VHH binders against Hexosaminidase D (HEXD). Designs and how they scored, part 20

Target 1, 346 residues: Hexosaminidase D (HEXD), of Bos taurus (Bovine) (a6qnr0)
Amino acid sequence: MRLVHLDLKGAPPKVCYLSEIFPLFRALGANGILIEYEDMFPYEGHLRLLRAKHAYSPSEIKEILHLATLNELEVIPLVQTFGHMEFVLKHEALAHLREVARFPNTLNPHKEESLALVTAMIDQVMELHPGARWFHVGCDEVYYLGEGETSRQWLQQEPNSKAKLCLSHMEAVASHMRARYPTTTPLMWDDMLRDIPEDQLSGSRVPQLVEPVLWDYGADLDLHGKALLVEKYRKSGFSWLWAASAFKGATGVNQSLTPIEHHLRNHLQWLQVAGSVPADTLRGIILTGWQRYDHFSVLCELLPVGIPSLAVCLQALLHGDFAENVKARVENFLGISSLEEMSFRR
Short names: E, the ipSAE of ESMFold2; O, the ipSAE of OpenDDE; V2, 0.75 times the mean of E and O plus 0.25 times the DockQ between their complexes.

## First folded at step 4 (VHH)

Design s13 (from a06 with G103S; framework vhh_gefurulimab; at its last look DockQ between E and O 0.02; V2 from the best seeds 0.00; counts 0 for: pae E 20.3 > 2, placed apart)
Fold by OpenDDE, look of step 5:
Structure s13 (fold): chain B 346 residues (1-346), chain A 124 residues (1-124)
Amino acid sequence: as target 1 above (346 residues)
Amino acid sequence: EVQLVESGGGLVKPGGSLRLSCAASGFTFSRYAAAWFRQAPGKEREFVSAISYSGSTTYADSVKGRFTISRDNAKNSLYLQMNSLRAEDTAVYYCAASTYKWSNPLSPNEYDYWGQGTLVTVSS
């Protein structure tokens, strides 16, 4: 599977634009979309405060999903449930659910209300995504975890650990989903799991509940390290893993142009990783296209600016390299004479 | 404007200890990767240590077990505790920060901000 990540933070595309770009996604080799909604989802009831003023309507969501279906793109929704909670925790009414009072990015894992909040968010999103085979629950970049007052006190007690704290929340979220949506598998970014020992991972229920997404956007991956990490996760009990590369929004917080060569290299490196691990290990790859690093950050490259990079990356994945014939295909897809004019090098 | 200012360098005897500090302004270490590099006379700049947003740390083999990288989010500062210093540790030490989405390890060209450096001299 090759999924294109649509990050709706800050600069969400209009539905009409999506109708134009989805066919291109499919033609380039994508067969899925990861949609990160954040405040662009039309939350209702007590969660209405999470909604941006210009959030998609339920009708627009339905239309987007329909367009995806028409173009044979499987949709995976993403809702942050641990880190990147700014659009939630910035509100005064919910500020008491912060891990650290001064930072709105991380949810307090000790409060039942925290779990209730994120599970309610998941439920509302699932209501508009019937039959979703996967659901991404985020859990990346959980800054300051363990630094809150309650966490600090809790961590002073044996045998408690930051890893245990992290896994417990992840398990709770995933367990909710598994119980309520038995045909939907939770996905989770893996960064918070990377340094957790195998025995602690295997001792938790997380490996039986989720499929981790191994993300790395570097142009020169540690192939051996990646292989070892894959092995660790497998040994820990994870049945399937995902990879995540980047086609935009990963090389500068306020970057306006996309370094295509960097992203191409990133994808070629992931191909090497895929070739070095068992074939039944990686289920797919998510091509991430971050629009901004967080809710309060400036914008990265806009989606239209990143399309050439996406084309290069998708076609490289599809063909296994980026030889001259592949380059020519990309140029033809994009209707350009020279790909070099569309990129810059740092 | 982003500024990184290193301090704490100086002359120390072999086996001694130093603690380097890097104070950042206009930039938040806690959100991004930060690192220490060093450049000895006549040599290329080399990686010393890095710390991720999550607190994950990496070290060059040459400094493992002797150096410790850390940060204070409240002070927006990066530190390098250097113990058991050796003559070969003599170098200008640079603080660096990246706005790349975190990848480990980062190459030097993936760091956007650099300090002016602080000199560490280990000599008898």
Scores: ipSAE 0.151, ipTM 0.655, lowest interface PAE 2.9, mean pLDDT 93
Fold by ESMFold2, look of step 5:
Structure s13 (fold): chain B 346 residues (1-346), chain A 124 residues (1-124)
Amino acid sequence: as target 1 above (346 residues)
Amino acid sequence: EVQLVESGGGLVKPGGSLRLSCAASGFTFSRYAAAWFRQAPGKEREFVSAISYSGSTTYADSVKGRFTISRDNAKNSLYLQMNSLRAEDTAVYYCAASTYKWSNPLSPNEYDYWGQGTLVTVSS
C-alpha cells in the first residue's frame, strides 16, 4: 500500500479541494490516506473542548470518506493517545492528566482517567469511521515519560523500567481497540519502540496487538540499521510493519538540497530498505505531509505547494526508481516543462 | 554523467586467474546494487554475479566457488576475482548497476547502467 498522509493540524483543506486532489492521488499511485485530525475532528459531549472552532463537521467528514471511497483510497484515521497531546492537555480541566505537571505534551499513563479519555476520543472517531481496517494511535515522541511524580515512585519498584511503562500504556490502548473493534488493527509510530530490546518487546503483548510504523524522513538513511531494526521487530513477534517517508515538511536544517530533491532521496532510500527485507514484511508506506510538527509549532508549507513533490515521490515508489524516463512521465502528467525549474523557483 | 568502466580483461590460460575492476562515477555507488554479466559470441548476455548495496552476494551456478564479487564503496569500485578459469568463461564481461526495482539480480532488465565491457579470453 501507498498512503498519503493528510495532516490537518492548523489548516484543514476545504472539502471541495479534496474532491479535486483525491483523483490525483489515485492517478499518481496512492491507494490510501492517513488522516491526522488533532483538534479538527468534531468532538462532542464532554470532549467538545478538544474541538477547534474551524474543525470539520460530521457531514464534512462523511463527505471526505465518500470521496475517498469513490477514488479507491483506503482511509486510516490517526488520533494521538500518548505523546503530542498538547491540544488536549493544554486545557485546565485536563491538565491533571499530564505526565509532568509543567509540560502538556505527554499523557500520564498511570491514571485510569487517562485511558478513559483516549478511549473516548478513539470511540468518537470510530463512530464516523465504521469498518476502518487500521487505526493509528500515534504514541510518538513521548517526552518526559518517567519523570512525573507517579512515574518516579513506580520506577523505584523492581523490575519496573521506562520501557515497561511505555509498553504498558501502548498495550492498554491497543487492547481497548482490539476488544471494542476486533476487525480494526492499531498502528503506532515506532520511535518509542526502537531502543527496546527484543526480549522485552516479545515478552509484552504489544507485538500481538499492533503494527509499528517505522518513520525516518532523512535524505540519507542508515540502511543497515533499518534492516537490523526490521529483523528485531519480526523476531519480537510483530506480524506486519509499515514504512513512513515524507513528501513535504520535515527537511530539517540541511538546505543543501531543494525540498523535492530531499524528499525524493528519502523515498529512494526507503525503496532500498524495502528491497532488503522479506516480501511479506512491509504492509505499505505512508508518505507524510507535515503541516504542523506539533500543536504549538508554526505551519510548514501547505498541501497545494507540496503536490509536485508528492507526484515525484509517488511515481518513484510506483516505478521503483526515478531515472530520466520516470522524471519525464511526472513532468508530462503535471503539465510542467521541468521539475528542476520548479524546484529552483521556490 | 553516470559511467561504469571495466578493466582487467585479457588473455589467460585455462586454470589461471584474473581480477576485473569496474570504476563507477557520476553517482553515489554505495546506494546501488551492482553486478557482472558476460556475453560470449553467439550467446545471450548471462548473469555472472551480483552484490547488493548491503553486501549480500549471488552467483550463477557455473561460477560458484571459482569467482568472487566484492565492492569498495570508498573507491566507488566493483571487483570480480576469477580463479580456475575455463574455456567457457571466454566472454565480454560487463559491469552493471541497479537503481533498485525489488531486487532480482539475475535479470539484465533490472539494471539501468552498464559499462562498455572488457574481454576475457581463456585459451591454451
Scores: ipSAE 0.000, ipTM 0.113, lowest interface PAE 20.3, mean pLDDT 85
Fold by ESMFold2-Fast, scan of step 4:
Structure s13 (fold): chain B 346 residues (1-346), chain A 124 residues (1-124)
Amino acid sequence: as target 1 above (346 residues)
Amino acid sequence: EVQLVESGGGLVKPGGSLRLSCAASGFTFSRYAAAWFRQAPGKEREFVSAISYSGSTTYADSVKGRFTISRDNAKNSLYLQMNSLRAEDTAVYYCAASTYKWSNPLSPNEYDYWGQGTLVTVSS
């Protein structure tokens, strides 16, 4: 798969903007979209408090999915279920579900109400995404896990560990999905799994339930380290993995490459990782674009800056390299005589 | 030039079997994903089965348990073993190959090479 990630946090782009963007994604070589709704999803009933004032309506979500279908883009929704829960846990009514009372980032995994909350969120999103083959449950950057009062007490008892706490919650969320949606496979970001020993991963059900997404946005990846990490996950029982790169943002402050050069190199490095691991290990790559979308600025951000980067990155992935003929195709698509013209550092 | 040529189609009675073959030439077939699609008279082209370059398979629900896709990379060939054939399986069967990385096997637009098709008629 070749997915473009849409981070809709804070301000949803108008459906009419997406009607322009989806055909462009298809033309550039994307075959799917990872949609991270956050508070832009039209949660209802007891979850209505999670909905932002200008969130999409259910009919708008249906229109977005119709547009994706017309452009042959597979839709994978993303709902955070552990970390990055500020939009949920900022509400006073839900503050008691925080891992640490002062910080609204992380869900307390010890409360039955925590699981009930995130599974209800998943269920409402799934109701509007019937037939989704994959569903991303987040689980990245679970800050302060283990630091709450309940967790500290629990961790003092043998054989409990922070890794077991983490895996327990992941297993509960993923088990809910597999039981209720047997044709949908959960995805999760891999950072909370990276330091868990193989024997503990193998001892949990998580490897049988989810496909982890290994993310790294650098221009110079540790290719050997990535291969070893992939091997650890495979030995732990994971059948399929995903990669995640970046086509904009995430370039760091100290870099010698232009943004387009940085992102192209990131994708070429992931292609090298893919070539160094066993066949049928990676489902594909998610091209992340970590930025807040303003409904007035979506096209302004994507067309002059993001689209050229996305074009080179997607075409490199589509063809498995960035040889002169692929470069020429991108130049022709963008209506320019040389990519160096766009890569010039200001 | 790149070419995919199907063979093995024909007339068969309900419950019968057929084996379709697809010969690839003009490229390194072993590096690429391949699939079978079919188109019944008056209907749209539909997915039947796909196989990755390393042998992972995917099947449409309507053919699971009855059809088996396989490949022989040494012979640059793709096969579809069709068992327990039904009247509803009557269609022109197309061989397809994708030179694209991380293709979606279910999407016709992911396949940049197509054969001309071979007719399968299931009739009593």
Scores: ipSAE 0.638, ipTM 0.831, lowest interface PAE 1.1, mean pLDDT 88
ESMFold2 (binder alone), look of step 5: mean pLDDT 84; pTM 0.855

Design s15 (from a06 with T58Y; framework vhh_gefurulimab)
Fold by ESMFold2-Fast, scan of step 4:
Order: structure tokens, then sequence, then C-alpha cells
Structure s15 (fold): chain B 346 residues (1-346), chain A 124 residues (1-124)
């Protein structure tokens, strides 16, 4: 798969704009989209407090999914279920579910109400995505895992460990998905799994339930280290893995344009990693497009300013290289005489 | 020249079996994903089955359990074994191959090489 990640935080595009951009994504070589809804999803009932005032309506979500279908773009929704829970845990009514009272980042995994909350969120999103083959449950950068009072007390008891706590929550969320949606496979970011020993991973049910997404946005990847990490995951019982790169959002402060060369190098490095691991190990690659908000400026990196980088990166992935013929194709597509022009317009 | 040539189509009675073959030439078949699609008169082209270069298989719900896709890289060939055929399986069957990295096996647009098609008619 070649997915374009849509981060809807801060500056979500209008449906009419998506009707123009989805054909463009397909023309550039994307065959799917990863939609990170956050508070833009039209949560209802007891979860209504989670929706932003300008959240999409259910009919707008259905229109977005219809547009994706027309353009042969597989839709994978993303709902954070552990870390990056600020849009949920900032609410007074849900503050008691925080791992650490002063920080709304991390969900307390010891409360049964925590699991009830995130599975209710998943269920509402799945209701509008009944045919989803994959569903991303987040689980990255769980910064405060183990730092709450309940967790600290629990961790003092043998044989408990921070890894066991992490895997227990992941297993609970993923088990809910597999049981209720047997044709949908959960995905999760891999950073919380990287340092867990093989024997602990294989001792949990997580490898049988989820497909991890290995992310790295650097221009120079540790190719040998990535191959070893992939081998560890395979030996732990994971059947399929995903890669994740970045086409925007990994840039310096207050930039309106992405550094195309950096992102192109990132994608070429992931192609090198893919070539060094066994066949049918990597399901695909997610081209992440993180939104960045500058506190001292109302400007952020909007999707349109990332299009040239996206075109370069998708075409390099599609063709397996960025030789002169692929470069010429991108230049023609963007209506420019040279890609170097875009790098020097700062 | 890249070429995909289907064979094995024909007339068969309901409940019968057919084996379709697709011969690839002009490229290294073993490095690419391949698939079968079908198109009935007046309908759009629909996915039937796909196989990755390493042998992972995918099936449309309507054919799961009845059809089996396989490949022989030494012979540059793709096969579709069709059992328990039904009238609604009547269609022109197309062989397809993709040179694209990380393609979606279910999407016709992910395949850059196509055969001419072979007609399968299921009728009494």
Amino acid sequence: as target 1 above (346 residues)
Amino acid sequence: EVQLVESGGGLVKPGGSLRLSCAASGFTFSRYAAAWFRQAPGKEREFVSAISYSGSTYYADSVKGRFTISRDNAKNSLYLQMNSLRAEDTAVYYCAASTYKWGNPLSPNEYDYWGQGTLVTVSS
C-alpha cells in the first residue's frame, strides 16, 4: 500500500477541496489514505463532547468515503487510544482517566473506564467505516506511561513491568477490534514496541492481533538497525509490518515549503530497507503529513504547500527509484522546468 | 515487448470446472504481482483474485472457496482454477500484472500490464 496521511488537527480541509485532492493523490501514485480524525470526527451520544464545533457531519464523512472509493483510495481511519489523547483528556469530565493528573497526553490503562472510552470511540468510527480492512489505533509516544500513582504502585509488584503494562492495554484494544470486526486488522505505531525484548513480545497476544508501523523521518536511516528490528518483530510473531515516512511536517520552524530533498532521501532510504528484508514483510508505506502550528504565527504547514514534496515522494515509491525519467515526469506534472526551482524559492 | 496471453476459456455447464492460464513474456514475471479481473456485458470490470510476487493470495467474496489462484515463476505463468461454476461467473476474464511497488491488489488501476481477455460462458 502507498498511503497519504491526512492529519486533520488544526486545519482540516473542506469536503469540496478533498474532491479535488483525491484525484490528485491517485494520479501521483497513492492507493490509500490514512485519516487521523481527532476532534473532527462527528462523535455522538456520550462522546459528543469530543467533537470540535467545526467537525465533519456524518453525511460529510460519507461523502469523503464516497470520494475515496471513486478514486480507488483505500481508507484507513486513525483513532488514538493511548498517547496523544489531549483532545479527549482535556475535558473536565474525562480528566480522571489521565495517567498523570497534570498532563492530558496519556490514558490511564488501569481503569476499566479507559478501555470503555476508547473502544466506544473505535465503535463509532467503525460504524461509518464498515468495510475498513485496517484501522490504526495509534499508541505512539505514550510519554507518561507508568508515571501515575496507580501505575507506580503496580510496577513495584513482581512480575509487573512497564512493557507488560503497555502490551496489556494494546492487547485489550486490539482484542476488542478483532472480536467485533473480524475482517479489520488493527495497526499501531511501533515506537512503544522497539525496546521490548522478543521474549516479552512473543509472550503477549499483540503480535497475532496487530500490524506495527515502523516510522522514521530522517534523510539517513540506519539500514542495518532497521533490518534487525524487522527481524525481531518477525521472530516475535508479527506477520506483516508497515513503514512510515514523511512528505511534510519534518521541517524547520515557520517554513511554508517542505525541504523536498530531505523527504525524497527519506523515501529512497525506506526503499533500501524494503529491499533488505524478506519479501511480503512490509504491507506498505504511510507518507505522513503532520500539521505544525506555530504559536507566534497563524500560519502552519498546510496540505497545498506539501504537494510538490508529495509528488516527488510518491513517484519515487511507485517506480522504485528517482531516475531522470521519473524526475522529468514529476516536473511535467507540476508544470515546472526544474525541481531545483522549488528548493530555491525560499 | 511486454505481453500477457490468456487461454483456457470456453463454454461449461453450471457446477463444472475450468482452468485459466496466462503466459507472461517480455519481462521478469517473478518480480511482479499478478491478478485476474472479469467483466460481464454491460458491467464494470471487477476484481476476482490476486497473487503477490511471494505467493500471498487475495479473493473476492463471490469466488472465495471456489476459485484458486496460483503462479509458476519458472514458466512465467499465472493460473486460475475455477470450480463449482455458476451462471453469474460468465464474463471475459483478464490477466493483469503490476510493476508498481506496494500496489493495492484489489484495484484495476494498480496494474500496468493487461492481457486481451478470455471468454468464460457458464450455461446449460
Scores: ipSAE 0.585, ipTM 0.818, lowest interface PAE 1.3, mean pLDDT 88

Design s16 (from a06 with T58K; framework vhh_gefurulimab)
Fold by ESMFold2-Fast, scan of step 4:
Formats: structure tokens, C-alpha cells, sequence
Structure s16 (fold): chain B 346 residues (1-346), chain A 124 residues (1-124)
């Protein structure tokens, strides 16, 4: 699969804008979207406090899903269930669920109420996505895990470890999904799994429950390191894995490559990784886009920087290269004479 | 020892129907994208229909609404239901499977495994 990641944090795109860009995604070679709602999802009941003032309505979510269906885009929703929980844990009513009282980013995995909270969030999202074949539960960058008072006391007991704590919460969340939604497979970002030894991973139920998403946004990937990591995950019992690249996001100032060149190289490197692992390993690649668009400018005045990069990256993945004929196709599609001209305007 | 074996071809009158089958062996079929291509006498191999590992389908404009591609992963089988057949559908039909390195499903070059083909003749 080739999925485009939509980060809806902040100001979500209007449905009319999505009606314009979903056909574009499909034309460029995408066949799915990963939607990261955060506080833009219309949570209700006891979770109503999580919704932003200008969150989508349930009818707007249904319209977005209808637009995806019309454009043959598989929809995978994403709900953070461990790290990146600021939009949840910033609320005074939920502050007692923080791993560390001073930091609203990580959920305390020791409290039954923590699991009840994130599974309720999953259930409400699933109610509006009843046909979802995959559901991403986040679990990346779980900062400060193990540093809360309860965790510090728990870690003093043998054979407890931070890895066991991490895997326990992941297993609880994924088990809820597998039990309640047997046709939906949980996905999670792999960074919290990378340093866990094979024997500890295979000793948990996590490999039977989830498909990890290996992310790396660099222009130069450690190809041998990626192959070894994939082999470790396979030996641990994971059936399928996903890759994640980036078509936009902070690449750093004073790079030797332009942003478009950086992202193109990232995708070509992932193609090399895919070529070096067994055929029955990777389900697809997620092209992540962590910055929000200026939606008004895109429709009315100019093509945003992110769209040219997305076109380049999707077409490179679709054709397996970025030779002159593929480059010409992208230039023609974008209505420009040269991609170099676009690069000079950043 | 990977194999794809087509069956179901034959002679049929215009307006008739045929169901083609493709039996896969020697690999985990459920994890591959699969497709039907055809080659008419004196022409190059052309795309007919494709189905992803997840069941998403693609059709050539010439067959949309008349042909239906489907798969049965439990039986390691791929099918093509062909309705309202026309003389121009006469061709050898090939089953193909892809390691799906995120390539173009319409391109023959994206498919690693191919069957030997089954002949479909539409004439009165």
C-alpha cells in the first residue's frame, strides 16, 4: 500500500478542500490515507472535553470517509494511546492519569482508568470507522516512561523492567482491539520496540496482535541496520511490518539537499530496504506529513511546497525510480516546466 | 517452485460468459497482489484487471462493468468472471502475481510470477 498521512492537529482542512485533494492523491498513486485526528475528532459523552472548538462533526467525518471511498483510498484512523497525549492529559480532570505530573505527554500505564480512557477513545473512533481493516494506536516517543512514582516503585520489583511495562500497556490496548474488532489489525510506531531484545518481544503477545510501522525520515538510511531490525521483528513473531517515510516536515536548515531532494532520496532508500527483505514482509509505506497546510492558499493562490514533494515521492514509489520520464510526468501533472524552479522559491 | 496455473478458457459465443481461475502454489498467495493480463493475436500484452492483497480492484476501461476480479485466499485462487463477451475479448489470458514493492499494478513489469496462459476465443 501507499498511504498519505494527514496530521489534523491544529486547524483541520475543510471537507471541501479534502474533496479536491483526495482525487489528486489517487491520481499521484496513493491508495490509502492515515488520518491522525487528535482533538479534531468529535468525541462525545464523557470524552466531549477532548474535542476542539472547531472539531469535525460526525456527519463531516462520514463525508470524509465517503470521499475516500469515491477515490479508492483505504482509510486508517490513528489515535494516540500512550505518548503524544498532550491534547488529552492537558485537561485538569485527566491530569491524574499522567505518568509524570509535570508533563502532559505520557499516559500512566499502571492505572486501570488509563486503559479505560484510551479504549473508550478507540471505541468512539471505530464507531465512525466500522469497516476499518487497520487502526493505528500510536505508541511512539513515550517520553518519561518509568519516571512516575508508581512506575519507579513497580520497577524495583524483579523481574519488572521498562520494556515489560511498555509491552504490557501495548498488549492491553491491542488485545482490546483484537477482541472487540476481530477484522481490524492494530498498527503502532516501532520506536519503542527497536531496543527490546528478541526474546522479550517473543515472550509477549504483542507480535501476534500488532503490525509495527518502521519510521525513518533520513536521506541516507542504514540499510543493513534496517534489514537486521526487520529480521529481529520477524523472528520475534511479527507477521507483517510497514515502512514510514516523510514527504514534508522539518529537514533542518542548511541541508546539502533541497527539501524535495531529501524526501525523494528518503523514498528511494526505502525502496532499497524493501528490495532487501523477503517479499512477505512489508504491507506498504506511509508517507508522513507532519506540518499543516495553508488550505486557503492551496486552493486559491499557489500549490503548497508539500504537494510537489508528495507528487515526486508517490510517483517514485509507483514507478520504482525517479528517472527523467517519471520526472517529466510529475512536471506535466503539476503544470510546471521544471521542478528546479519550484525548489528555488522555498 | 512457484506456480500459477490458469483454467476455464474456451470457445464462447458473443454475449456469453466465462469464469477463469488461477491456482497459486509455492508461495503465500494472500500476501501478493494479483492480476489478469491478456494478449490478442498480433498485439502486446495488455492489462485487464488487478486485485490487491486487501481486495481493492482495478479494471481496464474496455472491461469495466463486464468483468469482475475476485480472490479466495483460503483456496489460493484468483478468478475473473467475464460477462457480455465480445469478439475483441479474444486473447490468451495470463494470471500474474506481484511481490508488491509498491509498484504500478497496470504494468506487466511489476509482476514477478506468471502463469502459462489460457485461451479465450469469442466467435460465432
Amino acid sequence: as target 1 above (346 residues)
Amino acid sequence: EVQLVESGGGLVKPGGSLRLSCAASGFTFSRYAAAWFRQAPGKEREFVSAISYSGSTKYADSVKGRFTISRDNAKNSLYLQMNSLRAEDTAVYYCAASTYKWGNPLSPNEYDYWGQGTLVTVSS
Scores: ipSAE 0.000, ipTM 0.200, lowest interface PAE 13.5, mean pLDDT 84

Design t06 (framework vhh_6fv0_2)
Fold by ESMFold2-Fast, scan of step 4:
Structure t06 (fold): chain B 346 residues (1-346), chain A 122 residues (1-122)
Amino acid sequence: as target 1 above (346 residues)
Amino acid sequence: QVQLQESGGGLVQPGGSLRLSCAASGFTFSSYAMYWVRQAPEKGLEWVSTISGKGGKTYYKDSVKGRFTVSRDNAKNTLYLQMNSLKPEDAAQYYCARDSPEYWSEGAFDIRGQGTQVTVSS
């Protein structure tokens, strides 16, 4: 699969705009979308406090799903359940669920209320996505895990470890999801799993419940290291894995490459990784389009600047390379005379 | 290993000024873009400003343009935010953060410090 990631952290694209870009995604070679709702999802009842004032309505969500169906795009919703919980834990009513009182980004995994909260969020999202075959539960960049008072005390007892704490919460979330939605497979970002030894992963139920998404947005991937990491996950019991790249967010800050060159190289490197692992290993690749945390970037800026990069990256993935013929196709599709025009954008 | 320590916050009247500092250690400071982000009670994290690794490029949230100036001293591994003409809506816990070490395009913040509180009231 080739999924385009929609990051809705701020203000969402208008549904009428999505009606124009979903056909574009399909035409460029995408066959699915990963929707990261955050506070743009129309949470109700006791979760109503989580919704932004300008969040989508339930009817708008249904319209988005209808548009995806019309364009043959598989929809995978994403709900953060561990890290990146700022939109949830910023609320004073929920501050007691923070791992560290001063930081609203990480959920305290020791509280039964924590699991009840994230399960309720998943349930409301699933109610509007009843046919979802995959559901992403986040779990990336769980900053400060282990630094709360409860965790600090728990970690002093053998054989407890941060890895066990992390895996315990992941298992709890994924187990509830599997029990309630037996035809839906949980996905999660892999970064919190990367440093966990094979024996600890195998000792947990996580590999049996979840398909991890290996993300790397760099222009130069450690191909051998990626192959070893994939091998570790397979030996740990994971049945399927996903890759994740990025098509948007490049400013040239960390690289001397232009944004398009950076993202194209990232995707070509992922093709090399895919070619070096066994055939029944990767389900697909997620092309992430992270919003810059600029308040005004959320006003449809996600795609206007990223469209040339998205077109280049999707077409490179579809054709297995970015030869002159593929480049010419992208230039024709975008109605431009040369992609080199974009090379000066920083 | 990686540490970020914010300081310089305090109570100021509307129209006043504060200079925030962030001391970084445990990584090659000049190789990373740095961010200032803030969080007011019952609100999410808001991006405020970005400065490139060498200091040549700066970016600001629209509501702080002309009032805030981000800068850095790479010899001292220190990031600064000069805040002028402070408004009540600027009251928040301010954090410094670096680009994700491997994945800056993610937009996620590597926040390691406790932050520094800025209160604007009379």
Scores: ipSAE 0.000, ipTM 0.117, lowest interface PAE 19.6, mean pLDDT 82

## First folded at step 6 (VHH; framework vhh_8fcz_2)

Design h9_3I (from h09 with V99I; at its last look DockQ between E and O 0.73; V2 from the best seeds 0.00; counts 0 for: pae E 3.7 > 2)
Fold by ESMFold2, look of step 7:
Structure h9_3I (fold): chain B 346 residues (1-346), chain A 122 residues (1-122)
Amino acid sequence: as target 1 above (346 residues)
Amino acid sequence: QVQLVESGGGLVQPGGSLRLSCAASGFTFDDYAMNWVRQPPGKGLEWVSGISGSGGSTTYADSVEGRFTIIRDNDKKMVYLQMTSLKTEDTAVYYCARITYSWGDRYEFDYEGQGTQVTVSS
């Protein structure tokens, strides 16, 4: 699988624009999309407060999913269930569910209401995604976990640890999904798992419930370290892994590389990681297109600005390199005379 | 410049054992997973086993799991396939290969050698 990540945070594309670019995604080599809703999903009922003023309507979501089907793009929805919960926990009615009262980013994993909330969110999204083979539950960057009052008290009891706290919530969310949607496999970002020792991972139920998504958006990857991480996850019991790269956003200032050069190098580095792991290890790669890092951050570049980078990155993955003939193919797909001309407009 | 040289094949009776070897040169060996693929008579290529660049992770096709063991020696730039409990259906030309792409069940195997013939017969 090669999935394009559609980050809807802060600036959802118009449906008519998606009707124009989904055929392009397929032609460039994508065969799926990861849709990250945040507050752009039309939550209803007791969850109505979660949706943004500019959220898609249910009919617009159905149109998007129809367009994806027409273009043979498998859809994976993404709903945050642990970290990155600011769009939920900013609301006074739900603020009691914060891990730390001052900070709205992380869900308190000890409250029954916390699990009930995120499972209700999943259920509403799944109503529009009934055939989904995968569902991404986020669980990245769970800041301040363990620092709330309930967590501090819980952590004082042996053998409790921050890792066990993290894994227990992940297990609870994934178990809900597997029980209610038995043909749907949960995905999780891997950053909260990376530093958990193999024996703690294998001692939990998480490896049998989820497929982790290993993300790194740097122009230089620690290739040996990535190979060892893959080995650790496999020995821990995870049956399939995913890679995640970036085609837009997620760059630091780099005086020697343009954004497209940075992202291309990131993808070439992931190709090297893929070549270092045996067959039957990687399910696919997700090309992320971050629009907003968290609910309160400023916007990254908008999706149309990132299309040249996406084309470069997809074609590099498909062909295994980015030589002059591949560059010419990208220029033809985009209808431009030179990729260098796109760089000059920045 | 990439070279993969397979050896160690031969004629063996059912239930017997063989050890295949692959000598690699012309690339940064430790950076690549290595795989064994085979071509049975009159059939297409079939993946057999793989080992990560570090050697810490191995995978096996269902048909050979428990009977074959893949091993690598990064200092000598060698990969091996220890075959035991051989069956007549294991008869094939065996190739050592790298993976160029690995995005699910679709794999692109890069093999350069002539392969080594394994024949299992009474």
Scores: ipSAE 0.262, ipTM 0.696, lowest interface PAE 3.7, mean pLDDT 88
Fold by OpenDDE, look of step 6:
Structure h9_3I (fold): chain B 346 residues (1-346), chain A 122 residues (1-122)
Amino acid sequence: as target 1 above (346 residues)
Amino acid sequence: QVQLVESGGGLVQPGGSLRLSCAASGFTFDDYAMNWVRQPPGKGLEWVSGISGSGGSTTYADSVEGRFTIIRDNDKKMVYLQMTSLKTEDTAVYYCARITYSWGDRYEFDYEGQGTQVTVSS
C-alpha cells in the first residue's frame, strides 16, 4: 500500500479541493490516505471543545470518505493519543491531564481520565469511519513522558521503567480498540519503541495489538540500522510493519517550498530498505505530508506546493526507481517541461 | 552482472522432502533480501518465501508456512529452501529471486534464475 498523509493541522483543504486531488493521488499510484484530523474532526458532546471553529462537519467527513472510495483510496484515520496532544490539552478544562503541567503535548498516562478521553476520541472518529481496517493512534514524540510528578514517583518503584510506562499506555489504547473494533488494527508510530529492548517489547502485548510505522524522513538513511530495526520488531512479535517517508513538511518548520530532491532521496532510501527485508514484511508505506510541526507551530509547505514532490515520490515508489522514463511520466502528470527546475527549489 | 542459479529440484513423493539451492553472484548479496517464487503448471508466479539480507528475518506464504524453511549463507552467497511435507500442489518451477521492493500489496523482483523443477507425485 501507498498512503498519502493528509495533515489537517493549520491549513485543512476544502472538500472541493480534495475532490480534485484524489484522482491525481490514485493516478500517481496511491491507494490510500492517512487523515490526521486533530481539531478538524467534528467532535461532539463533551469533546466538542476539541473542535476547531472551522472543523469539518459530519457531512463533510462523509463526503471526503465517499470521494476516497470513488477513487479507490482506503482511508486510515489518525488520532493522537499520547504525544502531540496540544489541541486537546491546551484547554483549561483538560490541562490537569498533562504529564507535565507546563507542557500540553504529552498526556498523563497514570490518570484513568486520560485513557477515557483518548478512547472517547477514538470512538467518535470510528463512528464516522465504519469498516476502517486500520486506525492510527499516533504515540510519537512523547517528549516529557516520565517527567511528571506522578511519573517521577512511580518510576522510583521497582521494577518500573519509562519503557514500561510507555508500553502500558500504548497497550491500554490498543486493547480498547481491539476489544471494541476487532476488525480494525491499530497503527502506531515507532519512535518510542525504537530503544525499547526486544525482551521488553515481546514481554508486552503491544506486538500482538498494533502494527508499528517506522518513520524516517532523512535523505540518507542508515540502511543497515533500518534492517536491524525491522528484524528487531519482527522478533519482538510484530507481524506486519509499515514504513513512513515524507514528501513535504519535513525539512524546515517554516519552509515555504518543498525540496523535491531531498524527498526523492528519502523514498529511494526506503526502497533500498524494502529491498533488504523479505516480502510480506512491510504492509505499506505512508508518504507523510506534514502541514506544521505541532499545534502551535507556523505552517510549512502547503499541500498544493507539495504536489510535485508527492508525484515524484509516488512514482518512484511505484516503479522502484526514478529513471528517465519515470521522470518523464511525472513531468507529464504535472504538465511541466522540466522537473529539474523544481527539484532545487527550497 | 547479476546471476542467480537454482538447483536441487527433482521428483519426490508426497510427504517427502527436498532442498533447493540458489547461488548468487554479481551484486552485494547481503544488501538484498532473497526470495523463492514458484510457477505451478498453467499458473502465474507465486511468492513462496523471503529472507532478509542479514538472514535474521524470514517470511512465508500461507500455503508453505510450517513446511518450508528459507536459509541463507552470506559467506557463500547461497540461498536455500528446505521443503518438507511436500504436496502435489507444490509442483512447480522454483525460482530464486532478488526483491526490489515490497509494499504488501505489491512486490517486484528485478532478477530471477532459470528455475529448477520440483515435481511432487505419487
Scores: ipSAE 0.676, ipTM 0.868, lowest interface PAE 0.7, mean pLDDT 94
ESMFold2, look of step 6: ipSAE 0.096; ipTM 0.604
ESMFold2 (binder alone), look of step 6: mean pLDDT 81; pTM 0.814
ESMFold2 (binder alone), look of step 7: mean pLDDT 80; pTM 0.808
OpenDDE, look of step 7: ipSAE 0.524; ipTM 0.816

